VHH binders against Nucleolar MIF4G domain-containing protein 1 (NOM1). Designs and how they scored, part 1

Scores and structures below are computed, not measured.

Target 1, 198 residues: Nucleolar MIF4G domain-containing protein 1 (NOM1), of Homo sapiens (Human) (q5c9z4r362to559)
Amino acid sequence: KKHVKGLLNRLSEPNMASISGQLEELYMAHSRKDMNDTLTSALMGACVTASAMPSRLMMEHVLLVSILHHTVGIEVGAHFLEAVVRKFDAIYKYGSEGKECDNLFTVIAHLYNFHVVQSLLIFDILKKLIGTFTEKDIELILLMLKNVGFSLRKDDALSLKELITEAQTKASGAGSEFQDQTRIRFMLETMLALKNND
Structure headers, positions and changes below count from the first letter of each chain, unless a header shows other numbers; antibody chains aren't numbered by Kabat.
ipSAE, averaged over its two directions, is called F for ESMFold2-Fast, E for ESMFold2 and O for OpenDDE. V2 adds 0.75 times the mean of E and O to 0.25 times the DockQ between the complexes of E and O.
[cut] stands for letters that were removed.
The coordinates of atoms that the task and the answers printed are left out; those that the model quotes come from them. Centres of patches stay.

## First folded at step 10 (VHH; from j1 with K64E P100M)

Design j4
Fold by ESMFold2, look of step 12:
Structure j4 (fold): chain B 198 residues (1-198), chain A 119 residues (1-119)
Amino acid sequence: as target 1 above (198 residues)
Amino acid sequence: EVQLVESGGGLVKPGGSLRLSCAASGFTFSRYTMAWFRQAPGKEREFVSAITYSGSTTYADSVEGRFTISRDNAKNSLYLQMNSLRAEDTAVYYCARGIMYLRHAFDYWGQGTLVTVSS
C-alpha cells in the first residue's frame, strides 16, 4: 500500500510510463485482488478528499487508471468504477462539507473522457440530478457539463437533446422554489450552447 | 438467465450477402451495448462491430463499409448485414453483451453461427 501511495504522489504526465510500468510489475508480483484493492483504495484517498484537487493532477490519476485498464486488464477499471459509484452514492445521499462530491464527479468525467466508461453512466447521473433539481444539483450539472459536455454531444447528441428537454421542463416548473433563477438560466444557456455546437 | 442465440449463418459465394440475427433474453436489452465478434479456424476471436445502447456504431477496419450492425429493442434482437463477402470473412460469428457502463468489456456470449465464403 505504502509503495503504491508513493508512486501516486509522484505521478505526472512526464513520468506516466515509468509509474504505470512499476504498477504493472506489482500486478505481476501480487494477487490481482490485492492489487486492485490497494490501487483503488490509494486512488480514492488521493482523489476524493475534502479539499479541492488540482484539475491537472486529478486527470493524471484517472489517466493512469485508463492505461492500466488497457494494459493489465478490464478488472482494474471495473474495480475502481465500483468503488467510485459506491462512494458517490454515500456522499450524495448524506452530504459532505468539503469537495469530495465535486472531486468524485471530476473522476467520473475523466473516466468517460479516457474511454473507461460509457456515456450511459453520465446520462443516468445527470437525469437523476435533473429529477431532484436542487441548487446543489444545478451546480453539479454545470460541473459535469464543463468536463464532458462536448464529448457527450459528439457521442450521443439525441440523448443530450432529450436531457435538455427534461431540464427545460423542470426549470419552467421550478420558478416558485428559487428566488434567483440566474444559475438555472445559466445551466440552460450552457446546455443550449452544447446542443448548437458552441 | 441471460441467453444470446445467433442465426442466419451459411454458405455463400464471394461477393454475396448474409444477414445474421441474435435473439436476446433474460435482461433489459435496450440498456446494453451489443457486439459481433468472429473466430476463423486457427485464429483468435476478433472484434467485428458494436452498437451502443444509444445506437452509436463502431466497426473493425476490415469490415467497415461492407457490414452494417443494427438493433431492434422492441424485439430484443441484434443484426449484422454482411455485404460484399470475401473468403477472409469465413468464421464463426458470435453475439456478445457488453458490461453495463464499461467500454469494450463483454460478459455473455452466444454459441455462434458459421459463415463460410467459398466458390
Scores: ipSAE 0.456, ipTM 0.730, lowest interface PAE 1.9, mean pLDDT 86
Fold by OpenDDE, look of step 10:
Formats: C-alpha cells, sequence, structure tokens
Structure j4 (fold): chain B 198 residues (1-198), chain A 119 residues (1-119)
C-alpha cells in the first residue's frame, strides 16, 4: 500500500512510463485482487477529495488507470470504475458540500476519454441526471459535456439527440422549480451546439 | 441466464463465403457490445470483429475488408458475413458479449461454430 501510494504521489507525465512499469511489476509479484484493491484505494484517495483536483493531475491518474487497464488487464479499470460509481452513488444520494461529485464525474469523463469505458455509461449517467433534474444535476451535466461532449457526438449522435429531447422536455416543465433558468438554457444550448457540431 | 448460440459454420472452399449467426438471450441485447472471436487449432483465441451498442464496428487487420459484422436487435442476433475466405480463416468462431460500460472486455461466450476453409 505504501509503495503504491508513493508511486502515485510521484505521478507525472514524464514518469508515467516508469510508474506504470513499476506497477505492472507489482501486479506480477502479487495477486491481482490484492493489487486491484490497493491501487483502487490509493486512486480513490488521491482523486476523490473535498477540493477540486487539478485537471492535469486528474488526467494523469486516469491515464495511468487506462494504461494498466490495457497492459495488465481489464480488471484494473473495471475494479476502479466500480469503486468510482459506488462512491458517486453514495455521495449523490446523501449530498456533499465539497467537490467530490465533480471529481468523480471528471474521473468518469476521462475514463471515457482514455477508452476504458464506452459512451453508453456516459449516456446512462446523463439520462439519470436529466431524470432528477436538479440544479446540481444540471451542473454535473454541464461538467460532463464540457469534458466529453464532442466525443459523445462522434460516438453516438442518435443517443445524443434523444438525450437533448429528454432534456428539453424536462426543461419545459421546470419553470417554477428554478429561481434562475440561465443554467438550464445554457445546458440546452450546449447540447444543441454539440448536436449541430458547432 | 445469458446464452449465446452460434450457427452457420461449415466447410467452404477458398474464396467462398459464409455467414455466421449468434442467437442471444437472457439479457438486453441492444445495450451490449457484441463480438466475434476465433480459435484455430494450436493457436490462441483471437479477436475478429466487434460491434458496439450504437453500431460502431471494428475489425482485426487480418479480416478487414472481407468480413462484416452486423446485428439485429429486434431478433437478438449477431452476424458475421465472411467473404473471400482463406485457409487461415479456419477456426472455431465464438460469439461474445461485451461487459457493459467497459471497452475491450467480454464476459460471456458461446460454444462456438467450426469454420473450415479447405480445397
Amino acid sequence: as target 1 above (198 residues)
Amino acid sequence: EVQLVESGGGLVKPGGSLRLSCAASGFTFSRYTMAWFRQAPGKEREFVSAITYSGSTTYADSVEGRFTISRDNAKNSLYLQMNSLRAEDTAVYYCARGIMYLRHAFDYWGQGTLVTVSS
């Protein structure tokens, strides 16, 4: 555990290859289960904080996961994803005053960007948020679209179109629940811009 | 229970064509990436082709331009149209279900169907 944490603490773009190699060696020396647990725990500790994690640092951590996912095995990404989703569900349900949700969403976005997860996950998440359609949901939707919107358009334009329709429907009925509708409008405009490839 | 049943294998001459089918049941077919793999005698199982839930397709370099993967969600069926078959295409072909949300991961396999390309 200490060794893995030490490696993550030193993680940067220039030493990515070295660190990933060392982690691969650890996977060869230890059980995959133990390593997955250890690595996931360390990653969650590093990425899921009350403060917003620096964008570059977040990308580096998730890139490392992607590398190991492709070199060591799919269990690496799968195990990490499960932890991320579980943590998100917990935090989303009970609420958080920090940036934990944002960090988790950013992790998921980059897991998609780095080809660990497919677009279906993103759409399912977005649909879920549109379903509840709170101010926080809108914020998270915008965060996701900021990070992966163009990629979603490329991967599955049809699902994006359907998502927009659903969002429009929700927005049309949400006039009295929101004091400020500017964020809703901005969300819809963002979605439409993506759809139209603007 | 998840089930994948391949069919359509058989003996074919080089240059010939064959169409494989995979009947899926026990899960929401339309939400899963599906793939074809093959295993030749004495060789490791290798990726042939995949089609995502959204219809995006990928092919191994060895079959690109000759094979076409497709799906019919209404019939819960996966297909592999194999054209310009070669001796090296001889293998047991397996249908596989992708792990939901993950890329390059598969969790269920059919029993396979034998394709023999021989003069």
Scores: ipSAE 0.680, ipTM 0.844, lowest interface PAE 0.6, mean pLDDT 94

## First folded at step 14 (VHH)

Design n1 (from m1 with M100L)
Fold by ESMFold2, fold request of step 15:
Structure n1 (fold): chain B 198 residues (1-198), chain A 119 residues (1-119)
Amino acid sequence: as target 1 above (198 residues)
Amino acid sequence: EVQLVESGGGLVKPGGSLRLSCAASGFTFSRYTMAWFRQAPGKEREFVSAITYSGSTTYADSVEGRFTISRDNAKNSLYLQMNSLRAEDTAVYYCARGILYLRDAFDYWGQGTLVTVSS
């Protein structure tokens, strides 16, 4: 446990190959279950916290997952994704404080961008947020689109068009419940720019 | 209970065509990426083609332009149209289901259907 956490604490782009190699060696020397449990716990603890995490550091941690997913085995990504989905469900049901939710969404965006997860996960999450349509939901939608919007259009333009239509309908019906409608308008403008490939 | 049942294999002459089918049950077919893999005698199983939940397709270089993957979500069926068959295409062909949300990861496999390309 302490060795894995130590490796993650030192992780950076220049030493990514060294750190990933050492983790691969640990996977060969220990049970896959023990390694997956340890790695996932350490990554979740580092990335999904109440504090804002530097975007570069977050990206490097998720890139490591992608590397190990492809070099060690799909169990690495599957185990980590299961933890991410469980955390999302908890946040959706019970809420969270601080930057935990933002950090989680950034992790998910990077999992998609680094080819660990499919766009279907992103669309399912965005559809849930559009369904509840709170001010926090709008900010999370914008955060996700900032990180993955053009990639989503490339992967599945039809689903993106359907999502935009759903968001427009919801925004039309929800205008009076918001203190400041500027963020809703910005979200819709962002979505339309993605639709038009701008 | 997840089930994947391949059919349509057989003996065919070089240059000929076959259409493979995979009947799926026990899960919401339309939400999953589906794929074909094959294993030739003495070789490791290799990727042939995949079609995502949204209909996007990917092909191995060796079959691009000759094979066409398709799906019919109303019939819970996956297809592989194989044209211009060659001796090197001789293999057991497997239908595979992608793990939900994960890329390039598969958790259920059919028993396979044999395709033999011989003169």
Scores: ipSAE 0.453, ipTM 0.742, lowest interface PAE 1.9, mean pLDDT 85
Fold by ESMFold2, fold request of step 15:
Structure n1 (fold): chain B 198 residues (1-198), chain A 119 residues (1-119)
Amino acid sequence: as target 1 above (198 residues)
Amino acid sequence: EVQLVESGGGLVKPGGSLRLSCAASGFTFSRYTMAWFRQAPGKEREFVSAITYSGSTTYADSVEGRFTISRDNAKNSLYLQMNSLRAEDTAVYYCARGILYLRDAFDYWGQGTLVTVSS
């Protein structure tokens, strides 16, 4: 555990290959389950906290997951994704502290952009947020679209169009329920721009 | 219980054709990426082709142009049309189910169907 934490503490873009190589060696020397448990716990502890994490540092941690997913085995990404999805479900049911939800969404966006997860996960999450349609949900939708919107359009333009239609319908029905419509309007304008590649 | 059952394998001469089928049950077939893999004696299992939940297809270089993957979501079935077969295509062919939400990762495999290409 302390060796894995030490490697993660030193992680940066210039030493990514060295750190990933050392982790690969640890995977060969220890049980795969023990390594997956240790790595996932350390990464979740570093990335999904109530405190803000520098954007570049978070990206580097998730990129490491993507590298190991492809070089060590799919179990690395699968184990990490299970923890991420479980955390998302908990946050959705019970709420979260501080920046925890934002950090989680950024982790998910990076997993998608680094080709660990399918667009289906992103659409399922966005559909759930549109279904509940709270002010926090609007901000999370915007956060996700900022990070992955262009890639989503490229991967599955039809699903994106359907999502936008659902959001427009919800926004029309919710018009009187929000005291400030500016963020809803911005969300819809952002979605329209993505649909039209603008 | 997830179940994948392959069929359609057999003995065929070089240049011939076979169509493999995979009957799926125990899960919502339409939400999963499905794939064909193969394993020749003494070799590692290798990717042949995949078709995503949205219908997009990919092929290994060694089979592109000769093999066609397809799916029928109404019948919970995956297919592989194999044309212009070569001796190198001899292998046990496996139907595989993608792990939900993960790219390029598979968690369930059928028992396989043997394809032998021989004169």
Scores: ipSAE 0.425, ipTM 0.726, lowest interface PAE 2.0, mean pLDDT 85
Fold by OpenDDE, fold request of step 15:
Structure n1 (fold): chain B 198 residues (1-198), chain A 119 residues (1-119)
Amino acid sequence: as target 1 above (198 residues)
Amino acid sequence: EVQLVESGGGLVKPGGSLRLSCAASGFTFSRYTMAWFRQAPGKEREFVSAITYSGSTTYADSVEGRFTISRDNAKNSLYLQMNSLRAEDTAVYYCARGILYLRDAFDYWGQGTLVTVSS
């Protein structure tokens, strides 16, 4: 545990290859189950915190996951994803006052960007947020779209179209409940801009 | 219980065509990437083709331009149209289900259907 945490604490772009190599060696020396548990725990502790994590540092951590996912095995990404999803469900049900949701969504976005997860996961998450349609949900939707919107359009234009329709419907019905509708409008404009982008 | 049942295999001459089918049950078919794999005698199982939940397709270089993967979500069915068959296409062909939300990963397999290409 200490060794893995130490490696993550030193993680940077220049030493990515070295750190990933060392982790691969650990996977060879230990059971995959134990390593998955240890690595996932360390990653969750580092990435999903109450404070906002720097963007570049977040990218590096998730990139490391992607590298190991492709070099060690799919169980690496799968195990991490499971933890991420569980955390998301917990936060969604009980709420969070910090930046945990933001960090979590950024993690998911980069898992998609680095070819660990499919667009389906992103759409399912976005649909859930549209369903609840709170101010925080709108912010999280915008965060996700900022990070992966163009890729989503490229991968699944139909789902994006459906998502927009659903968002428009929610906006028309629930917009009066918002003191400021500026963010809703901005969200819809962002979605439409993505849809119309070739 | 997840089930995948392949059909359509058989004996065909070089240059001939076959259409394989895979009947899926026990899960929400439309949400999953599906794929075809094959295993020739004495060789390892290899990727042939995949189709994502959104309909995006990929092919191995060896079958590109000859094989076409498709799906019918209403029928929970996966298909592989094989044209211009060659002797080297002889193998047991397997239907596979992708792991939900993960890319390029599969967790369930059918029993396979034998395709023999011989003069």
Scores: ipSAE 0.869, ipTM 0.925, lowest interface PAE 0.4, mean pLDDT 95
Fold by OpenDDE, look of step 14:
Formats: C-alpha cells, structure tokens, sequence
Structure n1 (fold): chain B 198 residues (1-198), chain A 119 residues (1-119)
C-alpha cells in the first residue's frame, strides 16, 4: 500500500511509463485481487477529495488506470470503475459539501476519454441525472458535457439527440423548483450546441 | 442465462459468400457491444469484427472491406456477412458479448460455427 501510494504521489507525464511499469511488476509479484484493491484504494484516496483535483493531475491518474487496464488486464479498470460508481452513488444519495461528486464525474469522463468505458455509461448517467433534474444534477451534467460532449456527439449522435429531448421535456416542466432558470437554459444551449456541432 | 448461438457456417468456395447469424438471449441485447471472433486450426482465436450498441463497427484488417457486421436488436441477432471469402478465412467463428460499459472486452461466447473455404 505504501509503495503504491508512493508511486501515485510521484505520478507525472514524464514518469508515467516508469510508474506504470513498476505497477505492472507489482501485479506480477502479487495477486491481482490484492493489487486491484490496493491500487483502487490509493486512486480513490488521491482522486476523490473534498477539494477539486487539478485537471492535469486527474487526467494523469486516470490515464494510468487506462494504461494498466490495457497492459495488465480489464479487471484493473473494471474494479476501479466499480469503486467510482459505488462512491458516487453513496455521495450523491447522502450529499456532499465538497467536490467529491465533481471529482468522481471527472474520473468517469476521463475513463471514457481514455477508452476504458463506453459512451453508453455516460449516457446512462446523464439520463439518470435528467430524470432527477435537480440543481446539482444540472451542474454535474454540465461538468460531464464539458469534458466529453464532443466525443459523445461523435460516438453516438442519436443518443445525444434523445438526451436533449428528455432534457427539454424536463426543463419545460420545471417551475418554481428552480430559483434560477439560467443554469437550465445554459445546459440546454450547451447540449444543442453539441448536437449541432457548434 | 446468457446464451449465444451461432449459425450459418458451412462449406463455400473461394470468392463465395456466407452469412453468419448469432441468436442472443438472456440479456438486454441492444445495450451490448457484440463481436465476431474466429479460430483457425492450430491458431489462436482472433478478433474479426465488432458492433457497438450504437451501431459503430470495427473490423480486423484481414477482413476489412469483405466482411460486414450488423445487428437486429428487435430479433436479438448479430450477423456477419462474409464476401470474397478466402481459404485463410477457414475457421470456427464465435459470437461474443461485450462487457457492459467496458470497451474492447468480452465475457460470453457462443459455441461457434465452422466456416470452411475450399475449392
């Protein structure tokens, strides 16, 4: 655990190859399960903080996951994803005063960007948030679209169109529940811009 | 229970065509990436083609331009249209289900159907 944490603490673009290599060696020396647990725990500790994690640093951590996912095995990314989703569900349900949800969403976004997860996951998440349609949901939707919107458009324009329709429907029904409609409008505009490739 | 059942294999002459089918059951077919693999005698199983839930397709270089993967979600069916068949296409062809939400990973396989290309 200490060794893995140490490696993550030194993680940067220039030493990505070295660190990933060292982690691969650890996977060879230890059980996959133990390593997955250890690595996931360390990554969750690093990425899921009360403060917003720097974008570059987040990307590097998720990139590392992607690399190991492709070099060591799919269980690496799968295990990490499961932890991320579980953590998100827990935090989303009970609320958080910090940026934990945002960080988790960013992680998911980059898992998509780095070809660990499919666009289906993103759409399912977005649909769920549109279903509940709270202010926090709108914020998270915008965060996701900011990170992967163009890629989603490219990968699945039809699902994006459907998503927009759902969002518009929800928005039209949103009345006094929102003190400020500005964010809803901005979300819809953002979605439409993506749809139209603006 | 997840089931994948391939059909359509057989003997065909070089340059001929064949259409494989895979009947899927036990899961929400429309949500999954599906793929075709093949294994020739004495060789390792190799990727042939995949189609995502959204209909995006990929092909191995060796079959690009000759094979076409498609799906019918209403019928829970996966297809592989094989044209301009070559001797080297001889193999057992397997239908595979992708792991939900994960890219380039598969967790269920059919029993396979034999395709023999011979003069």
Amino acid sequence: as target 1 above (198 residues)
Amino acid sequence: EVQLVESGGGLVKPGGSLRLSCAASGFTFSRYTMAWFRQAPGKEREFVSAITYSGSTTYADSVEGRFTISRDNAKNSLYLQMNSLRAEDTAVYYCARGILYLRDAFDYWGQGTLVTVSS
Scores: ipSAE 0.828, ipTM 0.902, lowest interface PAE 0.5, mean pLDDT 95
Fold by ESMFold2, fold request of step 15:
Structure n1 (fold): chain B 198 residues (1-198), chain A 119 residues (1-119)
Amino acid sequence: as target 1 above (198 residues)
Amino acid sequence: EVQLVESGGGLVKPGGSLRLSCAASGFTFSRYTMAWFRQAPGKEREFVSAITYSGSTTYADSVEGRFTISRDNAKNSLYLQMNSLRAEDTAVYYCARGILYLRDAFDYWGQGTLVTVSS
């Protein structure tokens, strides 16, 4: 565990190949279960915290997951994704502290952009946020669309159209609940721009 | 329990056609990427085609233009229409289920159905 945390603490773009190689060697020397548990725990602890993490550093940590997913085996990505989904369920039920939710969403966006996860995960999350439709949910939808919106349209334009329809319906019913509808209108404009290719 | 049962294999002449089916049960079929793989005797299993939950398709270079993957979510069924068959297409064909939300990862496989292309 302490060795894996040390490798992650030193992670940077110039040493990515060296760090990933050392982790691959650890996978050969230890049980896959122990390595997956240790790596996932260390990555979640580094990336999904209440404190802000530099955008570049977050991206590098998730890129490492993508590299190991492809070089070591799909169990690396699957184990990490299971932890991410479990954390999302917990945040959805109990709320989150500080920047934890924003960091989680950024991790998910990177997993998608680095081809670890399918667009279905992104759409399931967005549909859940549209269903609850709070001010925080609107900001999280915008955060996600900023990071992955163009890729979503490329991967599944039909699901994007369905999502926009659901958002429009919710916005129609929500007009009486919000004092300032500017963010709702901006969300809808952003979605329509993505549908219409900017 | 997840089950994938392939059918439709058989003997066909070069240039002929065959349609494979895969009946799925034990999971919400419409949410999963599904794929066909094949394995010729003495060879490693190779990718043939995949269709995502959204209907997007991909094909191996060796079969593109000749094979068509499709799915019927109402019947929990995956299909592979194989046209212009060649001797090199001879293999056991396997239905595979993608891991939910994961890209390019498969966790369940059928028993396979044999396709033989010979004169």
Scores: ipSAE 0.441, ipTM 0.732, lowest interface PAE 1.9, mean pLDDT 85

Design n1 (from m1 with M100L)
Fold by OpenDDE, fold request of step 15:
Structure n1 (fold): chain B 198 residues (1-198), chain A 119 residues (1-119)
Amino acid sequence: as target 1 above (198 residues)
Amino acid sequence: EVQLVESGGGLVKPGGSLRLSCAASGFTFSRYTMAWFRQAPGKEREFVSAITYSGSTTYADSVEGRFTISRDNAKNSLYLQMNSLRAEDTAVYYCARGILYLRDAFDYWGQGTLVTVSS
């Protein structure tokens, strides 16, 4: 555990190959289950904090997951994803005072960007948020679109179109529930811009 | 229960064509990436082609331009059109279901259908 945490603490773009190689060696020396648990725990501790994680650092951590996912095995990414989703569900139900949700969403976004997960996951998450349609949900949607919007448009334009329709419907019904509709409008404009490939 | 049943295999001459089918049941077919794999005698199972839930396709270099993967969500069916078949295409062909939300990962397989290309 200490060794894995130490490796993550030193993680940077220049030493990515070295660190990933060392982790691969650990996977060869230990059970995959134990390593998955250890690595996932360490990553969750590093990435899912009350404060916003720096973007570059987050990308490096998730890139590492992607590398190991492709070199060690699919169980690496799958196990990490499961933990991320579980944590998100827990936080979403009980609320969070910090930036944990933002960090989790950023993690998911980069898992998609680095080809660990499919666009379907992103769309399902976005649909869920549109369904609840709170102020926080809108911010999370915007965060996700900022990180993966163009890629989503490229991968699945039809699902994006459907998502927009659903968002528009929700927006039309919830206008009176929001003191400020500026963010709703901005979200819709952002979605439409993506749809139109602007 | 998840089920994948391949059909359409058989004996064909080099240069011939064959169309494989995979009937899927027990899950929401339209949400999953589907793929074809094959295993030749004495060789490891290898990737042939995949089609995502959104219809994006990928092919192994060895079959690119000759094979076409397609799906019919209404029929819960996966297809593989194989043209310009070669002796090296001889193998048991397997239908596979992708793991939900994950890329390039599969969790269920059919029993396979034998394709023999011989003069």
Scores: ipSAE 0.868, ipTM 0.923, lowest interface PAE 0.4, mean pLDDT 95

